# Ledger of designs, part 8: VH-VL binders against Adapter SH3BGRL (SH3BGRL)

Target 1, 113 residues: Adapter SH3BGRL (SH3BGRL), of Homo sapiens (Human) (o75368)
Amino acid sequence: VIRVYIASSSGSTAIKKKQQDVLGFLEANKIGFEEKDIAANEENRKWMRENVPENSRPATGYPLPPQIFNESQYRGDYDAFFEARENNAVYAFLGLTAPPGSKEAEVQAKQQA
Below, E stands for the ipSAE of ESMFold2; O stands for the ipSAE of OpenDDE; V2 stands for 0.75 times the mean of E and O plus 0.25 times the DockQ between their complexes.

## First folded at step 4 (VH-VL)

Design b12 (framework fv_socazolimab)
Fold by ESMFold2-Fast, scan of step 4:
Structure b12 (fold): chain C 113 residues (1-113), chain A 119 residues (1-119), chain B 109 residues (1-109)
Amino acid sequence: as target 1 above (113 residues)
Amino acid sequence: EVQLVESGAEVKKPGSSVKVSCKASGGTFSSYAISWVRQAPGQGLEWMGGIIPILGIANYAQKFQGRVTITADESTSTAYMELSSLRSEDTAVYYCAREGDYYDYFDYWGQGTTVTVSS
Amino acid sequence: QSALTQPASVSGSLGQSVTISCTGSSSDVGGYNYVSWYQQHPGKAPNLMIYDVSKRSGVSNRFSGSKSGNTASLTISGLQAEDEADYYCSSYTSSSTWVFGGGTKLTVL
């Protein structure tokens, strides 16, 4: 299952918009997911900090939400999600099979041809 | 380069509240955690709590939970610690300190604010 | 809320080495990678000296850190007069809080 780590208490408009963009995409495409609120749950905050890979962490400071996992496998942050959306590759980014007839399935077929 | 500057000394009566400020310069304020650590005269260091400003998340030591509030204002790069229901035992120097990455260490410290609680 | 255990005082002569211990449990020192060490001179804020096995830039190579099980140690070699200070260890905890040691007063004889 897709897990999205978010901060419900963030005052940052940018973080709020990024979180809603990710969650809105998943909901619109009927992709099952769990929200993991790092503001309400310290274990969620700790797990996110420890499981974002070093090559994906900022040089300094905390990794910022949203952070996206498929089960325990790290998929990326908002910038990675945004790039995947621009390239019609979100299902691949999430580690999921694109639905038959989708734009992404068509793009994937063209890449193999 | 990075500097934390705390507000000036305070003298307070028992039962009152005190609010100490910590202004950061020379780095990215919002994504670092800022902690508050106090030291009573002749005593050791005691962690009170901390905040990650960009997330609006604060965490408190159990001893101070319900009596301490830590906040931050990103527009002024300033963290605040408010301690209520002051007692003589709260007489201490209060430090702000910036946490390094992933709760590793405190890399920069404020100069300390002396708070004296006396009748 | 409990402080990590440090000796209240240690002493050494100029040029000697001293070691300061910091003992906790598996929920703090034994469970986490970084134990950090701070030097505090009278009337001044603490200053970071060591974290894990790394020293802060500008700190003398005479300072070194180690950890085994639930005990971390700070070793100061070639003692100098300016090393006389209070030393505190610190660790993150399984409760997502910070804890400090009780502090050790180093006297350079």
Scores: ipSAE 0.085, ipTM 0.682, lowest interface PAE 4.2, mean pLDDT 83

Design n1 (framework fv_socazolimab)
Fold by ESMFold2-Fast, scan of step 4:
Structure n1 (fold): chain C 113 residues (1-113), chain A 121 residues (1-121), chain B 109 residues (1-109)
Amino acid sequence: as target 1 above (113 residues)
Amino acid sequence: EVQLVESGAEVKKPGSSVKVSCKASGGTFSSYAISWVRQAPGQGLEWMGGIIPESGTANYAQKFQGRVTITADESTSTAYMELSSLRSEDTAVYYCARDYGSGEYYPFDYWGQGTTVTVSS
Amino acid sequence: QSALTQPASVSGSLGQSVTISCTGSSSDVGSYNLVSWYQQHPGKAPNLMIYDVSKRSGVSNRFSGSKSGNTASLTISGLQAEDEADYYCSSYAGSSTYVFGGGTKLTVL
């Protein structure tokens, strides 16, 4: 299952917009997911912080939501999601098989040619 | 690099107010929060409050609620801290410091040089 | 009064190690695991050294952080003369608020 770590009480418009973009995409494409709120839930915050890989952490501070996992496997942050979306590679990014006939399946088929 | 530059020293009378500025450069101002921390002579650091400029959301320490107002002007990349009803106990160095703003994000990774505010009659 | 309790002073000899404690409550240090440490030399602004158990880029490997229950600790190994300074801890305290410790003066003998 896809898990998205978010901050429900974030005062940052940028963070709220990024969270909305990720969650909206998953909902629109009927991809099942669980929201993990880090704003009030210390256990979710701690888990996210410890499980985002070293090379995806800022030099100071903590990883910013949204952060995306498939089960316990890290998939990426908003920038990685956005890049995957631009390249029609979101299912691969999420660690999922693209549905037959999807735009991503078409792109993958063309890349195999 | 990120730099925070504060306004100059102030001398104020008891009962007046003071407004200190903090101008940020070298980063995306709206992506970060600015906190205000003071230090009375020979004393420790005390968090007063902070603001997320992009949303205009400010949060204050309980001790300062009602006396402190923190604002930000994104067009000039400047945060402000206004403290009213000044007392001699408010004599301190006032620092601005950058943090990431949202609950989880509290390392004050860059600091202003400090503004000395002296409250005397 | 400070929300977090630190010893007023600690001392150590050149080349030795010292540990500075920072004790809070279940509503800050015990809940969030979000403690940071700052070094302040006289007349200067504080500098971030450690956040949680991670060092700020450029900070010596001699500095490390740890936490157990309601107490966080800063350990400085291989003490050098320039380590002589005041050290402050800070913790996230919920609802986008923060608290500081009272500070510890480190003397290098």
Scores: ipSAE 0.015, ipTM 0.601, lowest interface PAE 7.0, mean pLDDT 82

Design n2 (framework fv_socazolimab)
Fold by ESMFold2-Fast, scan of step 4:
Structure n2 (fold): chain C 113 residues (1-113), chain A 121 residues (1-121), chain B 109 residues (1-109)
Amino acid sequence: as target 1 above (113 residues)
Amino acid sequence: EVQLVESGAEVKKPGSSVKVSCKASGGTFSSYDISWVRQAPGQGLEWMGGIDPSSGTANYAQKFQGRVTITADESTSTAYMELSSLRSEDTAVYYCARDYGSGEYYPFDYWGQGTTVTVSS
Amino acid sequence: QSALTQPASVSGSLGQSVTISCTGSSSDVGSYNLVSWYQQHPGKAPNLMIYDVSKRSGVSNRFSGSKSGNTASLTISGLQAEDEADYYCSSYAGSSTYVFGGGTKLTVL
C-alpha cells in the first residue's frame, strides 16, 4: 500500500498544495493509499525521519512532507513525484504497474519498441 | 549553502519605526516560512511573528500585534520586519530564522546573524 | 514570565552528563510534542541542535532529546568545554505561533 506522510496543520501554502497534488493524483487514479499525519502523531514523524534515505534528506537532516512510501520502501518526495508525473512514469515511481490504456502504459510501450 | 543575511545595526529615537531585512539564499525561498525572534540584552529569545512568502500570510505574537508588520518579496528572496512606536524596551538583537509550515512540524533550522536595534534619546 | 519553564542554570563536570528540562502545558508541549533545542554561545545566533527526538545533521551524538507529557528534556553526555553555552527550548503553541523557554546556562566544571 502507498503511504503518504503529510502535515495536516495550517502550514505553508506551498506544502499544502504539494500534499494535495500527490493525494489528488492517487485518489483520481483510484490508487489505494494511507495518509500518515506527522503534525499530530510523533510515531509517524519519527518513522518518516528514520526511513527517508540519507541522500534524499536536506542538509538539516529533517525531511519535508509530503514523503511517499510503498509499504516500507521509500519512493520519493514531491520533487521526485512531480518529475515522474512530467515523464508519465508515476506508476513506476510508486512501484506499481501502470493500468492498460494509461498515458504511462503507452509511453512505456513506445520505449520498449 | 543556505544563508540568511540581515541588514545592519540601527540606532533609533523613541516613537520612530525600524525596518529590518533578511535576505535568503541557497534554498527555495517560497517553500519555507520566515520568523522573527528578538533577544533583549541578557534576556531570552522572544518570537515576534512569521510569514509564509508564497501566500503573503503573516502571523504575529499577541504582544506585538498592532506594532509589527512582517512582509516578504519573493522576487528578491527577502523578508522584512517593521516595528513601530519604538520604546527603549525594544532595544534588542533581532533575528530572522527559517521555519516551515507555520512551525508545527519544523524547527528554526537556519538563523540570520542578528541585527542590533538600539532605541535611545 | 516565559511560557516554557527551564532551570536558570545547570552544571556538570567534564566527561559527565547533564539533563535540561523544558516544561510547558497541554496547549503547547503536551498537545504538539514538537520541541526544538537551540545552543547559543555568547555574541552568536542560536544554533538548532535537536528537533523532537532527532539530532540535527552534523551535531554530535552526545546530544539527545526526549519527551514525556508536558516535559521535554535535552541530555548532553560526555561533557566538553565547548558545550558551555545557553540552551533554549521552543514549542509550537498552535495557531501558527511559537513559544520559547527562559533559557538555561550550562557551566562545564
Scores: ipSAE 0.173, ipTM 0.724, lowest interface PAE 4.6, mean pLDDT 83

Design n4 (framework fv_ogalvibart)
Fold by ESMFold2-Fast, scan of step 4:
Formats: C-alpha cells, structure tokens, sequence
Structure n4 (fold): chain C 113 residues (1-113), chain A 122 residues (1-122), chain B 107 residues (1-107)
C-alpha cells in the first residue's frame, strides 16, 4: 500500500502544490494509496521523521511533506517522484509492477529490444 | 492584526554581544518557522538564520555560524537572536520574518518586522 | 549556495511605463521564488510568491513569470508608489538567497 505523508493545514503553497501533484497523479492512474496527515497527527509526524533515510534528509531540519512510502519502505520525496514521472518509471519508483501495456512497460520493453 | 516587532538593537564595540527580540502578535506563533534577515546600510538583503516551529531545528548562514544563536519562547510569542563576537561587518538592520510555510518552512516571507539597527563600531 | 543575479541593477522609468526586471538562479529552483518591494527606511513587502502568484492586497499591475533559472517581474503601468528597490529570493533550499536588488527610479 502506498502511503503519502502530507500536511493538511500547511500554509506553504509550495507544499500544498507538491502534495496535490502527487495525490492527483496517483488518483488519475488508479493507484491505491493512504494519506497520512502530519499537521494534526503527531504520531504520523514522528514516524515520518524517523523513517525518512538520512541520505534523503536535508542537511539540516526536517524532511518536508510529501514523503512517499510503500508499506514501511521509503520511496522518495516530491523531487524523486517528479523525476520518476518524467522518466516513465513511476511504478518502479513506487515499488509496484508496471501494468502490461503501460507507458513504463513499453519503455522497458523497447530498451531490452 | 498580524505583527512582528523587533527590539534590542544598539551600538556595541567589536567583540561584544547583543540579544535581539522579536515579539509576535495576531497569529499562532508556535505554528510557524521564523527567520532573521539583515541589511547592511545601503546594501541588499542577507538571510541570517531560521528556527522551526518547535525550536528543534535551526540553520545559519556561514557568515554567522558559531557566533549567533537563534531561539524562541513559544509561551511568550517571542523570537530571539543572540549575537556573540560581533564584527564591524555585522552592522545592519535586523528583521525578523515569518515563514509562510507554517510548520516547517521552505516558503516565502509573508510578514516582516520593522527592523532594529545594530551598529558595531569602536 | 544558489546565486541569484538581478538585471538591471538600476532602471529609470516614467509613470505609465511597462517595467521588466529579470532574476537568474545559478541552478534550477523550479518555481520557488518570491519578489519583494522595499522603500527607503521600510521593511520589504512580499509581492509575488511561487514565481507567479500575486500576494493578497498587491495591485494587479504586478505580475511574475518564469521557472527553473530565469524569472521576470513585470509592472504593466508604473505608478508613483512603485518607485522602490525590488529583490528576488529563492526558497528552494537553505541557505535562502536574495538577488542584489533592482532600483526603479524616476526618469
């Protein structure tokens, strides 16, 4: 299950736009996910901070939403998601199998051939 | 109304210390990251430091690292900047600013104080 | 650190003129850029955030555009109240950095 850590009450337009981009993509492609709100839920905030790997954290400060996990496995932040989307590698990025006939499956098949 | 008011500026000799305060009103101070920004007379803006909403994370410009300490007291709705080992090049108007990103930062400064002048001279 | 460079450093204009100020980032900052106006003796005032979003209460003659490394602030019809210094600022990453400023003065 894909889990997206978001902040529902964030005043940051940057954070809100990044969250909408991620959630909107998942919904448009019928990829199931759960939202984990860190703005009102301290447990979610603590879990996110502890489980984003150190090499994916900013040099200082907290990792910022959105943060993406498959079950308990870290997948990436908005920048990683955006890059995966640009490269038609979103299913691999999310740790999911690309559907047969998908754009990603086509790209992979083309490279092998 | 949303307001930030700085105080504590003045004239100090090189090597001495000053503590600046920024009093916040009209919003939930404890929900916002806060910044200090300075401007030397006749020059442009320079970002100085940030503190997260709960005070647990701080970041500083290289020019002030090891000398300045940012802190906050959410029970008093007040932001602080402790400035040690002051140098002539620290002479500037110091502004406090609210990070519109609320909890974490990484957004534009939507509210600014009026500034407080710090002059470091012999 | 991300370097922010503004051009021009100074421009002279008349009331009613279309004014354009450019800001360049040394690396991509997506759209995470703000524009500020500062008048002598006053604190900066936020005009534009996220490269193109107009801050509440700011006149519609101000507009911003751009993404990546090239950004523009435009004042479509300069008013007397607009003679000021303008700064761009990136908030893509710490340390936050400002451009050196563009002074818009009376021709």
Amino acid sequence: as target 1 above (113 residues)
Amino acid sequence: QVQLVESGGGVVQPGRSLRLSCAASGFTFSSYGMHWVRQAPGKGLEWVAVISYDGSNKYYADSVTGRFTISRDNSKNTLYLQMNSLRAEDTAVYYCARDSGEWFGYDAFDIWGQGTLVTVSS
Amino acid sequence: DIQMTQSPSTLSASVGDRVTITCRASQSISSWLAWFQQKPGKAPKLLIYDASSLESGVPSRFSGSGSGTEFTLTISSLQPDDFATYYCQQYNSYPYTFGQGTKVEIK
Scores: ipSAE 0.014, ipTM 0.592, lowest interface PAE 7.5, mean pLDDT 86

Design n6 (framework fv_daxdilimab)
Fold by ESMFold2-Fast, scan of step 4:
Structure n6 (fold): chain C 113 residues (1-113), chain A 119 residues (1-119), chain B 110 residues (1-110)
Amino acid sequence: as target 1 above (113 residues)
Amino acid sequence: QVQLQQSGAEVKKPGASVKVSCKASGYTFTSYGISWVRQAPGQGLEWMGWISPILGITNYAQKLQGRVTMTIDTSTSTAYMELRSLRSDDTAVYYCARDEYWGSGMDVWGRGTLVTVSS
Amino acid sequence: QSALTQPASVSGSPGQSITISCTGTSSDVGGYNYVSWYQQHPGKAPKLMIYEVSNRPSGVSNRFSGSKSGNTASLTISGLQAEDEADYYCSSYTSSSTWVFGGGTKVTVL
């Protein structure tokens, strides 16, 4: 299952918009997911901190929400999600099989051939 | 250059309130939290609480719950700490410090604001 | 009183190594890898010396090192110098999403 670590009470308009973009995409495409609120739940904050890979952490500060996982496998942050959307590769980014008939499914089929 | 500039010294009577300001510059204010730490004369450091714009939360030290309020004004990159019902044992230097919402701890500190509570 | 236990003072001579302990519980030092150490000279604000148990901020001498075993964190200062004479405080994140400080250790360079 897709897990999205978010901060429900965030005072950052940029973070709120990024969270809306990710969650809105998942909902619009009927992709099942769980929200993991790091603002309300300290264990969610700790888990996110410990499971975002070092090579994905910013040189300054700590990884900001949203952060995306498939089960316990790290998939990426908002910038990675946005790039995947620009390249019609979101299902691959999430570790999922694209729906039959989609442009992404067609591309995936050609790569596997 | 990253800096935190605090308001000047205050002298208050017991029962009064004090509000200390902390103006940030040289970094993206909302990407970090602000912790408040005080130090009574000749004593050690005491953590009072922190506020995180990213998380939209505040956490206060248990012993100060009900007396302290921490706020931010993002338009001026300023954090505030208000302490109410002042007692003589609240006499201390009050510091603001930049705090990752986790990570590096308190890496940039203000110069401190002396608050004296006496009759 | 302080939540974390530090010795009140530690003394050493120039060139010696000294170690300062910081003992907490499984709900702070033992439960998290978020231990920081601060140096404070008289009349000055604290300076971050170590974060996340053993990491040094840029500009901090490699003579300062941190470690942790169980519920006890340690700061070691090697090649002790006169300018190291200061108060040192440990701090840890807690299970309540708060920070707590140790009582501080006065380092004297004899």
Scores: ipSAE 0.276, ipTM 0.739, lowest interface PAE 3.3, mean pLDDT 86

Design n7 (framework fv_daxdilimab)
Fold by ESMFold2-Fast, scan of step 4:
Structure n7 (fold): chain C 113 residues (1-113), chain A 118 residues (1-118), chain B 110 residues (1-110)
Amino acid sequence: as target 1 above (113 residues)
Amino acid sequence: QVQLQQSGAEVKKPGASVKVSCKASGYTFTSYGISWVRQAPGQGLEWMGWISPILGITNYAQKLQGRVTMTIDTSTSTAYMELRSLRSDDTAVYYCAREPDYYGMDVWGRGTLVTVSS
Amino acid sequence: QSALTQPASVSGSPGQSITISCTGTSSDVGGYNYVSWYQQHPGKAPKLMIYEVSNRPSGVSNRFSGSKSGNTASLTISGLQAEDEADYYCSSYTSSSTWVFGGGTKVTVL
């Protein structure tokens, strides 16, 4: 299961837009996911911060939402998600098999041995 | 570079309210929270609460709940802390500090002395 | 009355190592890896020395190190120097989503 850590009451327009972009993609593609609200739930905040790898953390402070996991496997933040979308590699990014007929499945098929 | 400038010392009578300001510069104001910490003369540090623009939340120390309000004005990069129904034991230096969300308070204002006396 | 227990005073000689303890409960120090240490010189604002139990901010000497075992966090200052003479406060996140400070420890270098 895909888990997206978000802040439901964020005062940042940029964060709200990034969260909507991720959740909108998952919804549009019928990918099952769970939202984990870090604004209302401190255990979700704690878990997210402890499980985002050091090489994905900002220089100062803690990782900001959205943060994406498949089960307990870290997949990435919004920038990683955006890059995956540009490269038609979102399913691989999420740790999922691309559906037949998708651009990603076709790209992957052409690269396979 | 990164700086928090606090308003000047205040003298108040019991029952009054005080509003301390904290003007930020040298960083993206909305990307960081602000914590407020006070220190009574000769005493230790006491956390009062914080406000996070990123999370859209405020959280106050239980002891001060109902008397304290923390706000921000993004147009002036200024945080405010208002404390109401002042008592003599509210006499303290009040600090604002940049809180990068549980990282710890990495940049501090110089403090504002609030004296409550009749 | 502080929520976290620190010794009131610790003394050492130049070049020696000293350790300051900070004892809480499972609802603060023992429950979370969000322990910070602050240095305060007389008349000055506190300075962050350690965050997340053992991490140093940029510009803080590696003579300062932090650790935690159970409900007790510790700050160790190695190679003690005259400028280390100050008050030191530990702070921890709590199960009430608040921060709490220790009572502070006066470090004397003699």
Scores: ipSAE 0.056, ipTM 0.653, lowest interface PAE 4.0, mean pLDDT 86

## First folded at step 5 (VH-VL; framework fv_diridavumab)

Design e2 (from d4 with heavy chain S31N G50W K59N; at its last look DockQ between E and O 0.53; V2 from the best seeds 0.00; counts 0 for: pae E 3.8 > 2)
Fold by OpenDDE, look of step 5:
Structure e2 (fold): chain C 113 residues (1-113), chain A 119 residues (1-119), chain B 111 residues (1-111)
Amino acid sequence: as target 1 above (113 residues)
Amino acid sequence: EVQLVESGAEVKKPGSSVKVSCKASGGTFSNYAISWVRQAPGQGPEWMGWIIPILGIANYAPKFQGRVTITADDFAGTVYMELSSLRSEDTAMYYCARDEYWGSGMDVWGKGTTVTVSS
Amino acid sequence: QSVLTQPPSVSAAPGQKVTISCSGSSSNIGNNYVSWYQQLPGTAPKLLIYDNNKRPSGIPDRFSGSKSGTSATLGITGLQTGDEANYYCGTWDSSLSAGVVFGGGTKLTVL
């Protein structure tokens, strides 16, 4: 299951937008996900802090939501998600198999041929 | 270069409350966490709590939970620490400090605010 | 008293090397990055080491950090008179709601 760590009470409009973009994408594509609120749940904050890889942390400051995981495996932040989306590689980004008939699946099929 | 400017020294009576401010000069708090650390005379530093202003998320040391409140005005670039029910043992230098490296170090410190609690 | 344990004092002559130890547990040093702070008399603490062994800009390479298991070590080579200060280790503690904990401090005297 995809886990998206978000801050429900973020003071940043930009962060809220990014969160909505990720969640909206998952919903629109009927990808199952679990939302983890770091604003309301200290355990979620702790887990995110402990499980965002060092190399994926920003150069300065704290990792900001949204942070995306597949189970316990870190997948990326919003920028990584955005890049994946632009390249029609979101399923790969998420560590999921692209559904048949999807653009991503077609590209993969061509590469394999 | 970002500096943290703290409010002036405070002298308080037992049972009262104190609110210390920490203003970022030369920048904003962005996605940084601001911690409050106090140091009693002759003692080592003691962590009180932190806040991530952009997220509005604060966390407190168990020792101070229920008695300390940390808030932020990100637009004003200011973080506040309020400590209530003051005791003589609360007499200390109170520092705000920025943690740039995700909980691995406080790299910018204020000059500290002296809070004296006496009858 | 402090969650992290440091020797109360260390001393050495100028030019020598000193090490300051910091002992913790699995919930703090064992699972989190360690920082070291220098505090000169009458001043705020100054970050010397972060992420166990990284130096912020402006910190000379005479200062080094290492971590092994539940212990951390600060190394100071080429000791200078100006290094006389209190040194504190710090880290996050997972058992304390991800709060920060400090060592009791080590007073370094340059002989």
Scores: ipSAE 0.669, ipTM 0.897, lowest interface PAE 0.9, mean pLDDT 93
Fold by ESMFold2, look of step 5:
Structure e2 (fold): chain C 113 residues (1-113), chain A 119 residues (1-119), chain B 111 residues (1-111)
Amino acid sequence: as target 1 above (113 residues)
Amino acid sequence: EVQLVESGAEVKKPGSSVKVSCKASGGTFSNYAISWVRQAPGQGPEWMGWIIPILGIANYAPKFQGRVTITADDFAGTVYMELSSLRSEDTAMYYCARDEYWGSGMDVWGKGTTVTVSS
Amino acid sequence: QSVLTQPPSVSAAPGQKVTISCSGSSSNIGNNYVSWYQQLPGTAPKLLIYDNNKRPSGIPDRFSGSKSGTSATLGITGLQTGDEANYYCGTWDSSLSAGVVFGGGTKLTVL
């Protein structure tokens, strides 16, 4: 299952927008996911910190939400998600098979053949 | 370099409240946890609580729950700690400190400010 | 009283080595990262070790940290007179009201 680490009480408009962009995309495309709220739940905060790869963490400060996992496998942050969406590669980015008839499946079929 | 500066020393009466500010000069702390730590004479540091402004979180040590409030004015780059119902045991040096990974290491400390509670 | 237990003092001559212990429980040292702080007289604490065994930039490699079970150890080799200070361990405590806890401190005297 896709797990998205978010801060529900974030004071940042930019963070709220990024989180909603990711969650909204998953909802609109009927991709199953769980929200993991790091604002209310210290175990979620600790898990996210420990499981974002060290070379994907900022040099200083905290890894910022949203952070996207497939089960325990790190997939990326908002920038990685945004790039995947712009390149019709969100399902691949999430480690999922694009649905038949989707734009991503159509594009990938054209690129491979 | 980031520097943290606490507001000036205070002398307070028992039963009153104190509000100490912490300002970052040369940066902000919206991306970090900012802790308040006190140290009574002859004693070790004692964590009072923290705020992570970008996440909208403030947490307090059980000893201070109900007496301490930590807030941030992110526009001004300032964090505040208010301690109410002061007692003589609250006489201490009070520090603000920046924490990179939510409790794993406070890498930048203010110089501290004294709060003295006396009748 | 401190959640984390440290010896009140240690001493050694210049050039020697010392270790400072910090004992806790599974809710703190056992399951969380340990940090160490040096406090020179009249100054704020200074971060010496984070994430159990990592040194911030500018901390000499003669300072080291380790953790085993519910105990942590700060090691200092090549002692210098400037190392005379109080040393504190700190860690996240994952109990019901999660937060940072510190040891009571260890006074290092360099004879």
Scores: ipSAE 0.262, ipTM 0.740, lowest interface PAE 3.8, mean pLDDT 86
ESMFold2 (binder alone), look of step 5: mean pLDDT 89; pTM 0.923

